# Ledger of designs, part 2: VHH binders against q9p7j3

Target 1, 174 residues: q9p7j3
Amino acid sequence: MILPLFPETQVHVFVYENVSNCAAIHEQLISQNPIYDYAFLDAATILYKKQVYSAIIRALEDRRDEQMKTKTIHSEVILSLSPKTEISSAFRQFSMTKKSKNIVVVKIDSKLTEEEEFERLDKLVEGNRVEFSDEELQKLIDFKVLKKNYKLDPSTLENPLASILSSIALRGYS

## First folded at step 1 (VHH)

Design a19 (framework vhh_7n9e_1)
Fold by ESMFold2-Fast, scan of step 1:
Structure a19 (fold): chain B 174 residues (1-174), chain A 120 residues (1-120)
Amino acid sequence: as target 1 above (174 residues)
Amino acid sequence: DVQLVESGGGLVQAGGSLRLSCAASGFTFSSYAMYWGRQAPGKGREWVSGISTGGDYTAYASSVKGRFTISRDNAKNTLYLQMNNLKPEDTALYYCATDTEYYGSEGAYWGQGTQVTVSS
């Protein structure tokens, strides 16, 4: 994908369901194995494609403006999903865990095509790839997790998109 | 074991300045992003500022942007927060932290904190 505001930046997003090796992937992420330099998100936290894109755009804006709070662009994507600016909380809220079953994987600054990244990820992730679409994401979401992460009340849960996007875009304001 | 020790807090009048230090040990300081947080009486914990591993990227909470400057000295394993034009609302216990979730830890490591009190 090519973003209009960042045309020189290659972005790929992949969705996997029924992943059996999340514990092994998590150990590699903690050890900072460079092969795993991606943002690995728990799909239970992602409801819309626009949610992921908004976090990516926020992270790229923060990098452009020399305002990154974390050490990598991929960790900045994870932070950017959170309505708060606390790094460890963002990882607890949105990053995959050893117990995750469905994941969303983001790659920024890839030198590879989407097909080449998929082939690479297929060796790392033991699960079924599905389309990155609102329809597929809505099969994997956990609304209790979403409500807690974005502090949504029952009325907002009817149409949470605007609230989620505002939380991502306006993160850090008092 | 990760250890963070804050210092430099104190009592200061509104409009004054303080410089906080955080001495880090037990890990490769230059390999970790660092940040400052604070907690005021009757309020929740608030993120204040963060700095990348090499110091190339910094970020600030809107409430302190333009008044506070975060910096680090990797040779001395020390993190700093220069606080200018202090306001009574900045009164809080200030903590130094590193996010170790990437390196075999499940949370941020926080120091004991240093108290900053700004009199009106």
Scores: ipSAE 0.005, ipTM 0.171, lowest interface PAE 10.4, mean pLDDT 82

Design a2 (framework vhh_7n9e_1)
Fold by ESMFold2-Fast, scan of step 1:
Structure a2 (fold): chain B 174 residues (1-174), chain A 119 residues (1-119)
Amino acid sequence: as target 1 above (174 residues)
Amino acid sequence: DVQLVESGGGLVQAGGSLRLSCAASGFTFSDYWMYWGRQAPGKGREWVSGITSGGGSTAYASSVKGRFTISRDNAKNTLYLQMNNLKPEDTALYYCARPSYLEDYFQHWGQGTQVTVSS
C-alpha cells in the first residue's frame, strides 16, 4: 500500500486466523529476535482497515514531526491505536498475547516486496492467511474488547468507525 | 552474555560537546536496532534517540533534536551519540539499550555514563 501523505513509505498488512503458535511468536518478540520486527496485533481489537491505516498514518506523522514516544515505528503503530499516550497500556490493549488466536501483522519500511514478506511470515506464523478486508476483520473482532479499549457507549457501538478514528487522531487532546 | 558498556561522559560547560560510545558484545549487533536513554537526578527515565539495525532510520526526542546525532558502526559493534550545544538540563546518566518489543523503551541494559553540564 502507498499512503498519499507518505508515498515513499511501503506498508504491508497481513491477517492470520487460527494461529497455533502465538506463544512461540510471543517468546521471539520478548527475546528481541530481529526477524520478528513487525507490529503484531490481536485481531480481537481491530474492526476496520481504516483503523489500522489511521494508526499507521499517526505513527508516520509522529516520526516525521519528531514526536515518537516509542523506539520503533512498529511499536509506535501499537501506541497509536490507543486513545491514550501510555505505552504499557497500549501494548496490553492491542498487542498479540500468547493466548491470541487471530492476529494482524503490520510491516513498515519493508526492504522486501509484499510477496517476499508473505513468504517470510508464512514461515513464522502457523495459521491461515485471510484477506485484509473489513469483511474478514468483522469475523475476528471481539466487541467487548473493542468497547472497552475505545470507551464506546451503546449509542456509538452501532457505527463506531468515526469514534475510533477520532480517538486515534485526537490522542492527547481528549 | 549480552553486555553493553557506555563511555565518553564527563563534565563539560554549557555550549560544549561530548561523544558517547556504547560497546556491544554477546550478540549479533548488526541485527538489532539500538537506542540511547537518560535519567536526570530526581527525575524519571527519558528516551533520547534510536537507530535501526542498518542505520537507515533515526529518531530523536524533541528536547535534543538538532543538537544530538545518533550513529552506529556495525563493523566495530559500537553505538554513538554525538552531543553538541549541551545545556545544563542535559545533565543525566546516559545509557544504551537493545530495546524489547514488549518492554518499556526506558529499560536499562548497561551501567551508564554520567554527563554533567555546568552553567
Scores: ipSAE 0.000, ipTM 0.153, lowest interface PAE 13.7, mean pLDDT 81

Design a20 (framework vhh_7n9e_1)
Fold by ESMFold2-Fast, scan of step 1:
Structure a20 (fold): chain B 174 residues (1-174), chain A 121 residues (1-121)
Amino acid sequence: as target 1 above (174 residues)
Amino acid sequence: DVQLVESGGGLVQAGGSLRLSCAASGFTFSSYAMYWGRQAPGKGREWVSGISTGGDYTAYASSVKGRFTISRDNAKNTLYLQMNNLKPEDTALYYCARDYSEGWDTPFDSWGQGTQVTVSS
């Protein structure tokens, strides 16, 4: 996606399935190792490319307007996926855990090309890369988790995209 | 049966030092990363420091980096926070927390009751 309000911002999104070292990655994240400065998301929570890009746009808007609620732009992406403004809830709902199997990794403000970031991440993540596409994401989503995180009712199940995007865009205002 | 008991807080003058301890029981301490958080009166909880399972990696909030040192003794099931060059703004209730799937910059809902640190100017 082209980010119309942030055309100079480098954004890369990577998807890994069958990751075996999530516990090791999690330890690096909690230790704040700068090599792991990415948003590590549990793929069980992501259904659409637009869901990820909407969270990225919201995080960049909050940074631009000096309204970030977290310490880093990557943590702000995780918060921005949540319909609530509560940081701990957002991390419980969307971030990778020690027991995650499939992950979505977001990098903002990369000084590297997409290929160079893949090379770097392939050394950090012990899993199989797949395309960042709605088709691949739909293979990894857990609909029970999605319904719980966005509080989806039967009336929105037929077309959850609009509801999810509205929740992200209006986070903290509804 | 998870128990985390913080101790070592007290009243200290600006520029002073304190060492906090967190005694852990009811779980395999060496299998979990540990954290320190704090909460000042009328304010939200703030993450202060984190340490990996073996102590090989540590991280600090920018406000305390260079002044505080986190460490652990897995044989004693104890987490420590050495606080040097204390400032009045360090006045808070300090909490110990176990890694239980929360993110590293997340405000922690800790299992301990906390230990009060008061820094006078």
Scores: ipSAE 0.000, ipTM 0.165, lowest interface PAE 11.3, mean pLDDT 82
Fold by OpenDDE, second read of step 2:
Structure a20 (fold): chain B 174 residues (1-174), chain A 121 residues (1-121)
Amino acid sequence: as target 1 above (174 residues)
Amino acid sequence: DVQLVESGGGLVQAGGSLRLSCAASGFTFSSYAMYWGRQAPGKGREWVSGISTGGDYTAYASSVKGRFTISRDNAKNTLYLQMNNLKPEDTALYYCARDYSEGWDTPFDSWGQGTQVTVSS
């Protein structure tokens, strides 16, 4: 996928369910294995495609403006999901953990086709690929976690997307 | 055909420095993570360092951390390894490798003939 405002940046997003090796993936991330140059998100924290895209766009904007707060564009995506400015908090809230079962994987600056990237990533992730759609994400979401991460209350639950996007956009301004 | 050609090796005294280069061809260099490995006589092949496609991530074996620096120039299809404070135990045939995601311990699918690094005490 090519984003209109970032035509030189190819982005791929994949969703996996029933992943059996999240712990192993996590260890590789800790070791900073270059093969794992992705943003690994816990699917339990993701409700909408637009949530992910919003975070990606925010991260790309930060990079463009030389305002990145984290070391890598992928870590910036994770940070961008959070309404909080603390990096550790953002990772705790949205990043894949050893105990994760379902994940969303984001690749930025890919030079491969979606199919090629999938083939490469599929060797790293032991799980079932599902469609990147709101329908599939809704099956994987933990609403308790979502409510906690974005401080959703009954007044915002009628339109949680608006609240989530506002939180992402206004990070550091509240 | 995938080709990797290492250069820059030689004989150096302990405490010295070398800069290795790896010229890549036959594939889209910028699409692959790259690694340096080495093999000493009588020992198995070991991972030395790795770098992501865009260079955002770098990793090092504990034995070389703080002394070696991996980098890449995607416009030149070239991988580099700056080796400082070399030790006799660094003596080995050094080779660059393209990433291969099937293995956890040996993520390499292609490598060159290597360049010899010899560190004298």
Scores: ipSAE 0.006, ipTM 0.224, lowest interface PAE 11.0, mean pLDDT 90

Design a21 (framework vhh_7n9e_1)
Fold by ESMFold2-Fast, scan of step 1:
Structure a21 (fold): chain B 174 residues (1-174), chain A 122 residues (1-122)
Amino acid sequence: as target 1 above (174 residues)
Amino acid sequence: DVQLVESGGGLVQAGGSLRLSCAASGFTFSSYAMYWGRQAPGKGREWVSGISTGGDYTAYASSVKGRFTISRDNAKNTLYLQMNNLKPEDTALYYCAAESLDYWGEGDYDYWGQGTQVTVSS
């Protein structure tokens, strides 16, 4: 994929369901193994493709403007999903945990094609790849988690997308 | 209060070995991934190695992979770095750091030690 404001930035997004080795992946992430330099998100927190893209765009804007708060562009994507600018809460809210079963994986600045990254990730992730689409994401979302993370009320329930995107774009302002 | 105290540095000839220790106190050591970093005079900090909470997973910077081994003893609240086949380029202040699992993406580590100097002569 090519992003309009960042045409030189290569972005790949993968979705895996029924992942059995999340605990092992999590241990690799906290040891900062470079092979695992991806944003590993809990799919229970992601409802729309645009939600992920908005977080990616915000992270790239922060990198361009030298305003990143986290160590890597991938961790900045995780932070950018949160409506707050608090790093610890963002990771607790959106990052994959040892107990996760479905994950969304983001790779930025890859020199590999989507197919090549898929082959590499297939060796790291023990699960079933599904299409990165709103339809597939809606099968994996936990609406209780989503509502809590974005503080959605009944008045926004019928159109949560606008509220979610606003929260990501205005991280820390509302 | 959180304390990280490094030791084991010194002067060594190229090709030699040193073993660094980091004694941790004031926090639940076994709940934190641990790291070794280094800083050469006039340069920024460089990540050297990391180890998971239980010690099952390790990672290394390309410059030290195959020469350095990170390990930990949670019963003793101690982190180790075994350095073999040292090179002049390894000359730096070596420090240990702890990062909360909740803060893996944070730009800096939660806790830093003062460091132990390693000088490798050619």
Scores: ipSAE 0.011, ipTM 0.200, lowest interface PAE 9.7, mean pLDDT 83

Design a22 (framework vhh_7n9e_1)
Fold by ESMFold2-Fast, scan of step 1:
Structure a22 (fold): chain B 174 residues (1-174), chain A 121 residues (1-121)
Amino acid sequence: as target 1 above (174 residues)
Amino acid sequence: DVQLVESGGGLVQAGGSLRLSCAASGFTFSSYAMYWGRQAPGKGREWVSGISTGGDYTAYASSVKGRFTISRDNAKNTLYLQMNNLKPEDTALYYCAKVEDSYFGDSTQYWGQGTQVTVSS
């Protein structure tokens, strides 16, 4: 994917369902294995493609403006999904855990093609790849988790897209 | 007090081989993933290769894939980089790195002093 404001930045997003090795992946992330330098998100927290893209754009804007709050662009994506600036709570709310079953994986600044990243990730993730689409994401979302993470009430939960995007774009200003 | 000491660099002809070593001390080596990076004159730092805590997973930059092999010996607290079929473009200062961040690395990793690799054409 090419972003209009960041045309030099390569972005790949992958979705895996029924992942059996999340505990092993989490251990590699704790150990800072460079092979796992991706944003690993719990798919229970992601409802729309636009939600992921908005977080990526916000993270890239913060990097451009020298305002990143975390150590890597991938951790900045995780933070950018949160409506608040608290790093530890953002990771608890959105990142993959040992108990996750479905995950969304984001790679920024890849020097590999999307197909080459697929080959690489298929060796790391023991699960089934599915299309990065609103249709597939809506099969994996947990609405109780979404509601809690974005402080949605019953009226906004009926059509939450605008509220979610505003929370991501206006974090710290709303 | 983390210390990383690289060795094994030198001058070689194109097509030659070198084996780099990184001796680690001051931390539990077997608990951390390790990296090799390099910096050519007038260029920025480039990530070359990485290895997981137990050595089960490795990754390589596209420019070195198929020519370089990263490995580790946790009993000896030593990281290795076997470099085959060297090219003039591989000329750089090579250093190993320990990343401190619990989830993701950053630019403040612990770096060794480096070992110079020069490949003549």
Scores: ipSAE 0.014, ipTM 0.233, lowest interface PAE 8.2, mean pLDDT 82

Design a23 (framework vhh_7n9e_1)
Fold by ESMFold2-Fast, scan of step 1:
Structure a23 (fold): chain B 174 residues (1-174), chain A 122 residues (1-122)
Amino acid sequence: as target 1 above (174 residues)
Amino acid sequence: DVQLVESGGGLVQAGGSLRLSCAASGFTFSSYAMYWGRQAPGKGREWVSGISTGGDYTAYASSVKGRFTISRDNAKNTLYLQMNNLKPEDTALYYCATPDESGYYEDLFDIWGQGTQVTVSS
């Protein structure tokens, strides 16, 4: 995808369900293997496409303004999903874990086409790719996790989109 | 509960070698990846090298790749860093660390040891 405010930044988002090798992927991430330079998110934490896009935009704004808190744009995307500015907390809340079963994978500044990234990821991820759509994400979300991560009360839980987007965009003001 | 104790630092001349050790206790060492980091005077902490739980996968900062070797002995709960061809720029306090339970580690270490000083003179 092409973002209107960042038209030269190539963005790819992939969704996998029933992933059987999350523990192996996790080992590669903690070893900082450059082949795994993606944002690997637990799908239990993602409800909307706009949630992911808002985090990407925030990360790109922070990079443009030379105020990234993490070392890579992909780590900055993970941080940007959090309503808090604490890096370790954000990663604990949103990153894929050894026990994850469904994941959302983000690639920014790819040297490859979407098709080539898909071919590469298909070799790294042992799971079923599904469409990056609100419909598919809603099948994978854990509302208990979402409520905890964004501090949602019962009144906002029925229509949480605006609250989630505001939390991402206004991180640091609350 | 959790403790990491580094040792093996010292004063060495450029081109020399040192082997650092990190003794871990208070957690199941074999279940966690381990890292070495360093901090030079007036600078922030810099990641140096990482190793997977079983030791099968390792990674290195570009500044040390080819000169440093990370390894572990899970039976002894010990992490090692073999440092060869040391340069004055390697002068720093060296720490071992275990990452928190986040799935994406990048200087996000939950537990750091006290450090061991490495000084390289020319």
Scores: ipSAE 0.006, ipTM 0.232, lowest interface PAE 9.7, mean pLDDT 82

Design a24 (framework vhh_7n9e_1)
Fold by ESMFold2-Fast, scan of step 1:
Structure a24 (fold): chain B 174 residues (1-174), chain A 123 residues (1-123)
Amino acid sequence: as target 1 above (174 residues)
Amino acid sequence: DVQLVESGGGLVQAGGSLRLSCAASGFTFSSYAMYWGRQAPGKGREWVSGISTGGDYTAYASSVKGRFTISRDNAKNTLYLQMNNLKPEDTALYYCAREGDTFYGSEPSYDVWGQGTQVTVSS
């Protein structure tokens, strides 16, 4: 994926369903194991490819402008999914947990090819890799979680894309 | 009390090798990811390498990748760094560290550091 304002930035996004080792992955993440330097998201929170790309673009903009609020570009992606700038809340809302079943994994600035990242990540994640597509994401989303995270009312739930993207892009403006 | 003690540093010629050890005590070593860091004179701390709790996963700074190997022996509560093909720019105080901040997605942070062992590489 080539991003309009960041053509030199390499981005890979992976989706796994029926993951059986989320508890083990979570322990490695809170131990800050550098091998796990990825953004691990709960797929229950992600409805669209554009949702993930918007968060990536916002994180890259914050890095470019020297305004990152977290220590890594990957943690900045997680923060950028949230309509608020409160770090702990964003991670509680969007990141993978011990009880997650389906995950979305983002890698930025990889020194490996996409195939090599697949090989590495497939060793870390005990689940079935599926296509990063709106169709696959829509099978994994939890609409109750989505509604709560973005404060959607019944009228916006029919077509939430614009509301979600606005929340990501306008984070901190109220 | 929680303690980390490094050893194995010294003076070595460029192209030489050293093996550093870090002896851990006062905590369940096998429950923590471990790290090696270094600080050269007049510079800040630099992360060098990391290893998972079971030793199955390792990572290295680009400057040392292919030359250094991190390993651990959980039965002996010991962390190792095998350093090959040493360069003058590897001259630094080397210390091991235990994972600290448990916040998911942050860069490695440390709650326990060793005193360090000095490595000096002459040209």
Scores: ipSAE 0.015, ipTM 0.156, lowest interface PAE 8.2, mean pLDDT 83

Design a25 (framework vhh_7n9e_1)
Fold by ESMFold2-Fast, scan of step 1:
Structure a25 (fold): chain B 174 residues (1-174), chain A 122 residues (1-122)
Amino acid sequence: as target 1 above (174 residues)
Amino acid sequence: DVQLVESGGGLVQAGGSLRLSCAASGFTFSSYAMYWGRQAPGKGREWVSGISTGGDYTAYASSVKGRFTISRDNAKNTLYLQMNNLKPEDTALYYCAKDFESWGSDEYLDYWGQGTQVTVSS
């Protein structure tokens, strides 16, 4: 994937449904296992590809400008999905949990190709790979979670994308 | 005062096996995930394998999956790496590393050991 402003940055995004080992993965994440150096997101919180890309771009901008609030680019992606700058809140809102069933996994600065990362992740994640597409994401979203996380009102629910992208772009400055 | 002492390396022929050990002290071993990393001459450090606090979950680099097995004995404060079907490409200094408690932090893993040398001849 080519990103605006960061055409040389290697980015891979993977989607898994019906994941049976989220509790085991969560234990690895809280233990900071470097093999799990990815952003593991709960798919219930992600509606469109642009939402993920906007968070990635914001995280890369913060890294470029030496404004990162977290220690890794992957944790910065999780923070960047949140409309506020509070790290613990962002992780509660967007990170996978022991109870998650569908996940979105982001890898930045991979030394591997997309296919090689899929091979690696298939060994870590016990679930079914699906395409990273708006169609597949719409099957996994929880609109109650989305509305709560971005504080959407009923008037924006028909097309929430612009509001979500604005919230990500204006994080901490609105 | 965290201390990790690796042992079990040596010279072995291709197709052979070795078991590495890491003796841990100075911290509550059972509370931390543990890892094996390696560094070949002229190359950077690469991660080989990791194991959860209770030993119930393990993960491996693609290059070693199916050949290496990580395990731990929390009663003995010891981490192991069983290496089977060794290849010349596995030649490296192998390090044991302790993880941190907090998720969302990437304070670099602490390597306190000197490592143990593994040399695989053809």
Scores: ipSAE 0.000, ipTM 0.120, lowest interface PAE 15.5, mean pLDDT 80

Design a26 (framework vhh_7n9e_1)
Fold by ESMFold2-Fast, scan of step 1:
Structure a26 (fold): chain B 174 residues (1-174), chain A 124 residues (1-124)
Amino acid sequence: as target 1 above (174 residues)
Amino acid sequence: DVQLVESGGGLVQAGGSLRLSCAASGFTFSSYAMYWGRQAPGKGREWVSGISTGGDYTAYASSVKGRFTISRDNAKNTLYLQMNNLKPEDTALYYCAADQYEPGYLSDEEMDYWGQGTQVTVSS
């Protein structure tokens, strides 16, 4: 995978099914434990790989331009998934919760290889890792949540990709 | 009916220049982000450069930054790659690709359309 606008930026994305310790992870995120410096997303909100990458690109653009609204690049990824700029709303909509069962985890600027990050995350996340692919994501999505978060109507639900990407890329411009 | 046809490749000496073109037809060119990639003999594909639908964003691989310039002419449905100070290491098949989404997040597996490529050979 290549991010043409940020070719020097190392990005790793992991998907876990049937996670049993989301409440424990959530507690660590609230306490800002640096070991948990990742973007932890609820997989119920993610339909496409491109959706995650678009949020990453928006977050990296905001960091480049010194316009981040949150304290970390990983928090900025979560905010960037939202069509709005309100931080608490974005976290409510996309972030992992105590009740999440399937999660998507993003790491930016890792000092570790993908395999080393996997070994680290496997110790933090009590679940089953699956491939980061559209096929696997489509098994975990909740279409009612997706529709609500991006305000999709029935005509866009048949092929929502362009609408989702436009919402992420044009956040704050319209 | 979608076609991407690359041209402008050839043999050039190290330090020389070439300008590649990619003529697009069968789709609304101005609605697609465009890319240049390359594949050297015995190696995998490597992304070289990308340009947004309106030309507002451009990106380059570290290996070509400062030497190559990507541009587009939406009125002519044509993508360009100006290659300066060519090196033997730039020898590859160069191909263009189109995707309906803006550059910044794509892999070669997710491109909507691909060209067949034009060969660039840089002699020492």
Scores: ipSAE 0.000, ipTM 0.146, lowest interface PAE 16.3, mean pLDDT 82

Design a27 (framework vhh_7n9e_1)
Fold by ESMFold2-Fast, scan of step 1:
Structure a27 (fold): chain B 174 residues (1-174), chain A 120 residues (1-120)
Amino acid sequence: as target 1 above (174 residues)
Amino acid sequence: DVQLVESGGGLVQAGGSLRLSCAASGSIFSIYDMYWGRQAPGKGREWVSGINSGGDSTAYASSVKGRFTISRDNAKNTLYLQMNNLKPEDTALYYCAKEFPLDYGSFDYWGQGTQVTVSS
């Protein structure tokens, strides 16, 4: 995908369900294997495409403005999903864990096409690829996790998008 | 929340050994994956090693693999790093962290660290 405000930036987002090797991927992330240079998110935390796009845009704005709090653009995407400014809290809230079953994978600054990244990720991720769409994401979300991460109440859950986007945009001002 | 206190550092000659400890208090240690990182003067932080909550899966940075061993004692809420065949380039302030360090060598920590100095 091409973002209107960042047309020079290559962005790819992939969704996998029923992933059986999350523990193995987690080990590669800990070892800082450069082949795994992606933002690996737990799909239980993502409800909308706009949620992911807003975090990507925030991360790219912080990079442009030389205000990144993390060492990589992919870590900055993870941080940007969180309403808190603490890196460890953001990773705990949104990152894939050894126990994850469904994941959202973000790649920024790829020198590969979307299809080439698909082929690369298919070698790393043992699961079923699905469309990055609101419909597919809504099958994978855990509303208890979403509510906790964004401090949503029952009335907010009727239309959580505005609250989620506001939390991402106002990160650091709460 | 947990409070983490590192200890066991000191001055040692190249080829020597040290064992670092990280004592956790204020929370349930046994449910967290634990990590060691380090920072040398004038350089950024880098991760060193990680261990899962059960203690049966470990990972190491390439620079220390084969020389360092991470372990934990969940009954004592303590994380360890056994450092063998130390090199001058291992000189750094060593930290432990309970949070998962996915930020390619970055991590949050609660301790003041323990200084390791390796002389040639």
Scores: ipSAE 0.000, ipTM 0.198, lowest interface PAE 13.1, mean pLDDT 81

Design a28 (framework vhh_7n9e_1)
Fold by ESMFold2-Fast, scan of step 1:
Structure a28 (fold): chain B 174 residues (1-174), chain A 118 residues (1-118)
Amino acid sequence: as target 1 above (174 residues)
Amino acid sequence: DVQLVESGGGLVQAGGSLRLSCAASGSIFSIYDMYWGRQAPGKGREWVSGINSGGDSTAYASSVKGRFTISRDNAKNTLYLQMNNLKPEDTALYYCARLYDEWGTQYWGQGTQVTVSS
């Protein structure tokens, strides 16, 4: 995937369902193993491709403007999904946990082709790869988690896209 | 859903200029980020330039920066690429695209051929 306003930046997004080794992956992330340098998100928190896309763009804008709050672009993506600028809260809200079952994985600035990243990541994740599409994401979302993370009321929950994207874009202004 | 139609390509001498157009139909052009890509004979696709929905933010590949200018006219639902100081290595099929509407859909044009002779 390429981004119109960041055409030199390679972006790959992968979706896995029924992952059996989330606890092992989580331990590698805590250990900061460089092989696991990806943004590992809990799919229960992601409803739309545009939600992930918007967080990636925000993270890249912050890197371009030298305003990153975290040490890596992948951590910045996780932060950028949150409506708040508090790092630990964002990670608790959106990062995969030992108990996650379905995950969304983002790779930015890959030195590998998309196919090579697929092969590498398929060895790290013990689950079924599915298409990165709104249809597949909507099978994996937890609406209680989504509502809590973005503070959605019943009137916005039926069509939350605009509220989610506004929360990502307006982070830090309220 | 949306159709993108490129025009303005052709044969030009090195150092010359061309202006490409991309006409959008079937959707609300003004709310989408747009970009230009190209594919040279025997090579993979290369992204050339991008522009946001409002037309006030642009990005360029290093190979074309300073020579190409992307712009848009939302009233006419048209995207432009002004290409100056063309080089033989700019020879390619140029296509426009709209990425990621509200449904996550990508739309690509069929392209317009640019050939730069030396």
Scores: ipSAE 0.000, ipTM 0.175, lowest interface PAE 14.5, mean pLDDT 82

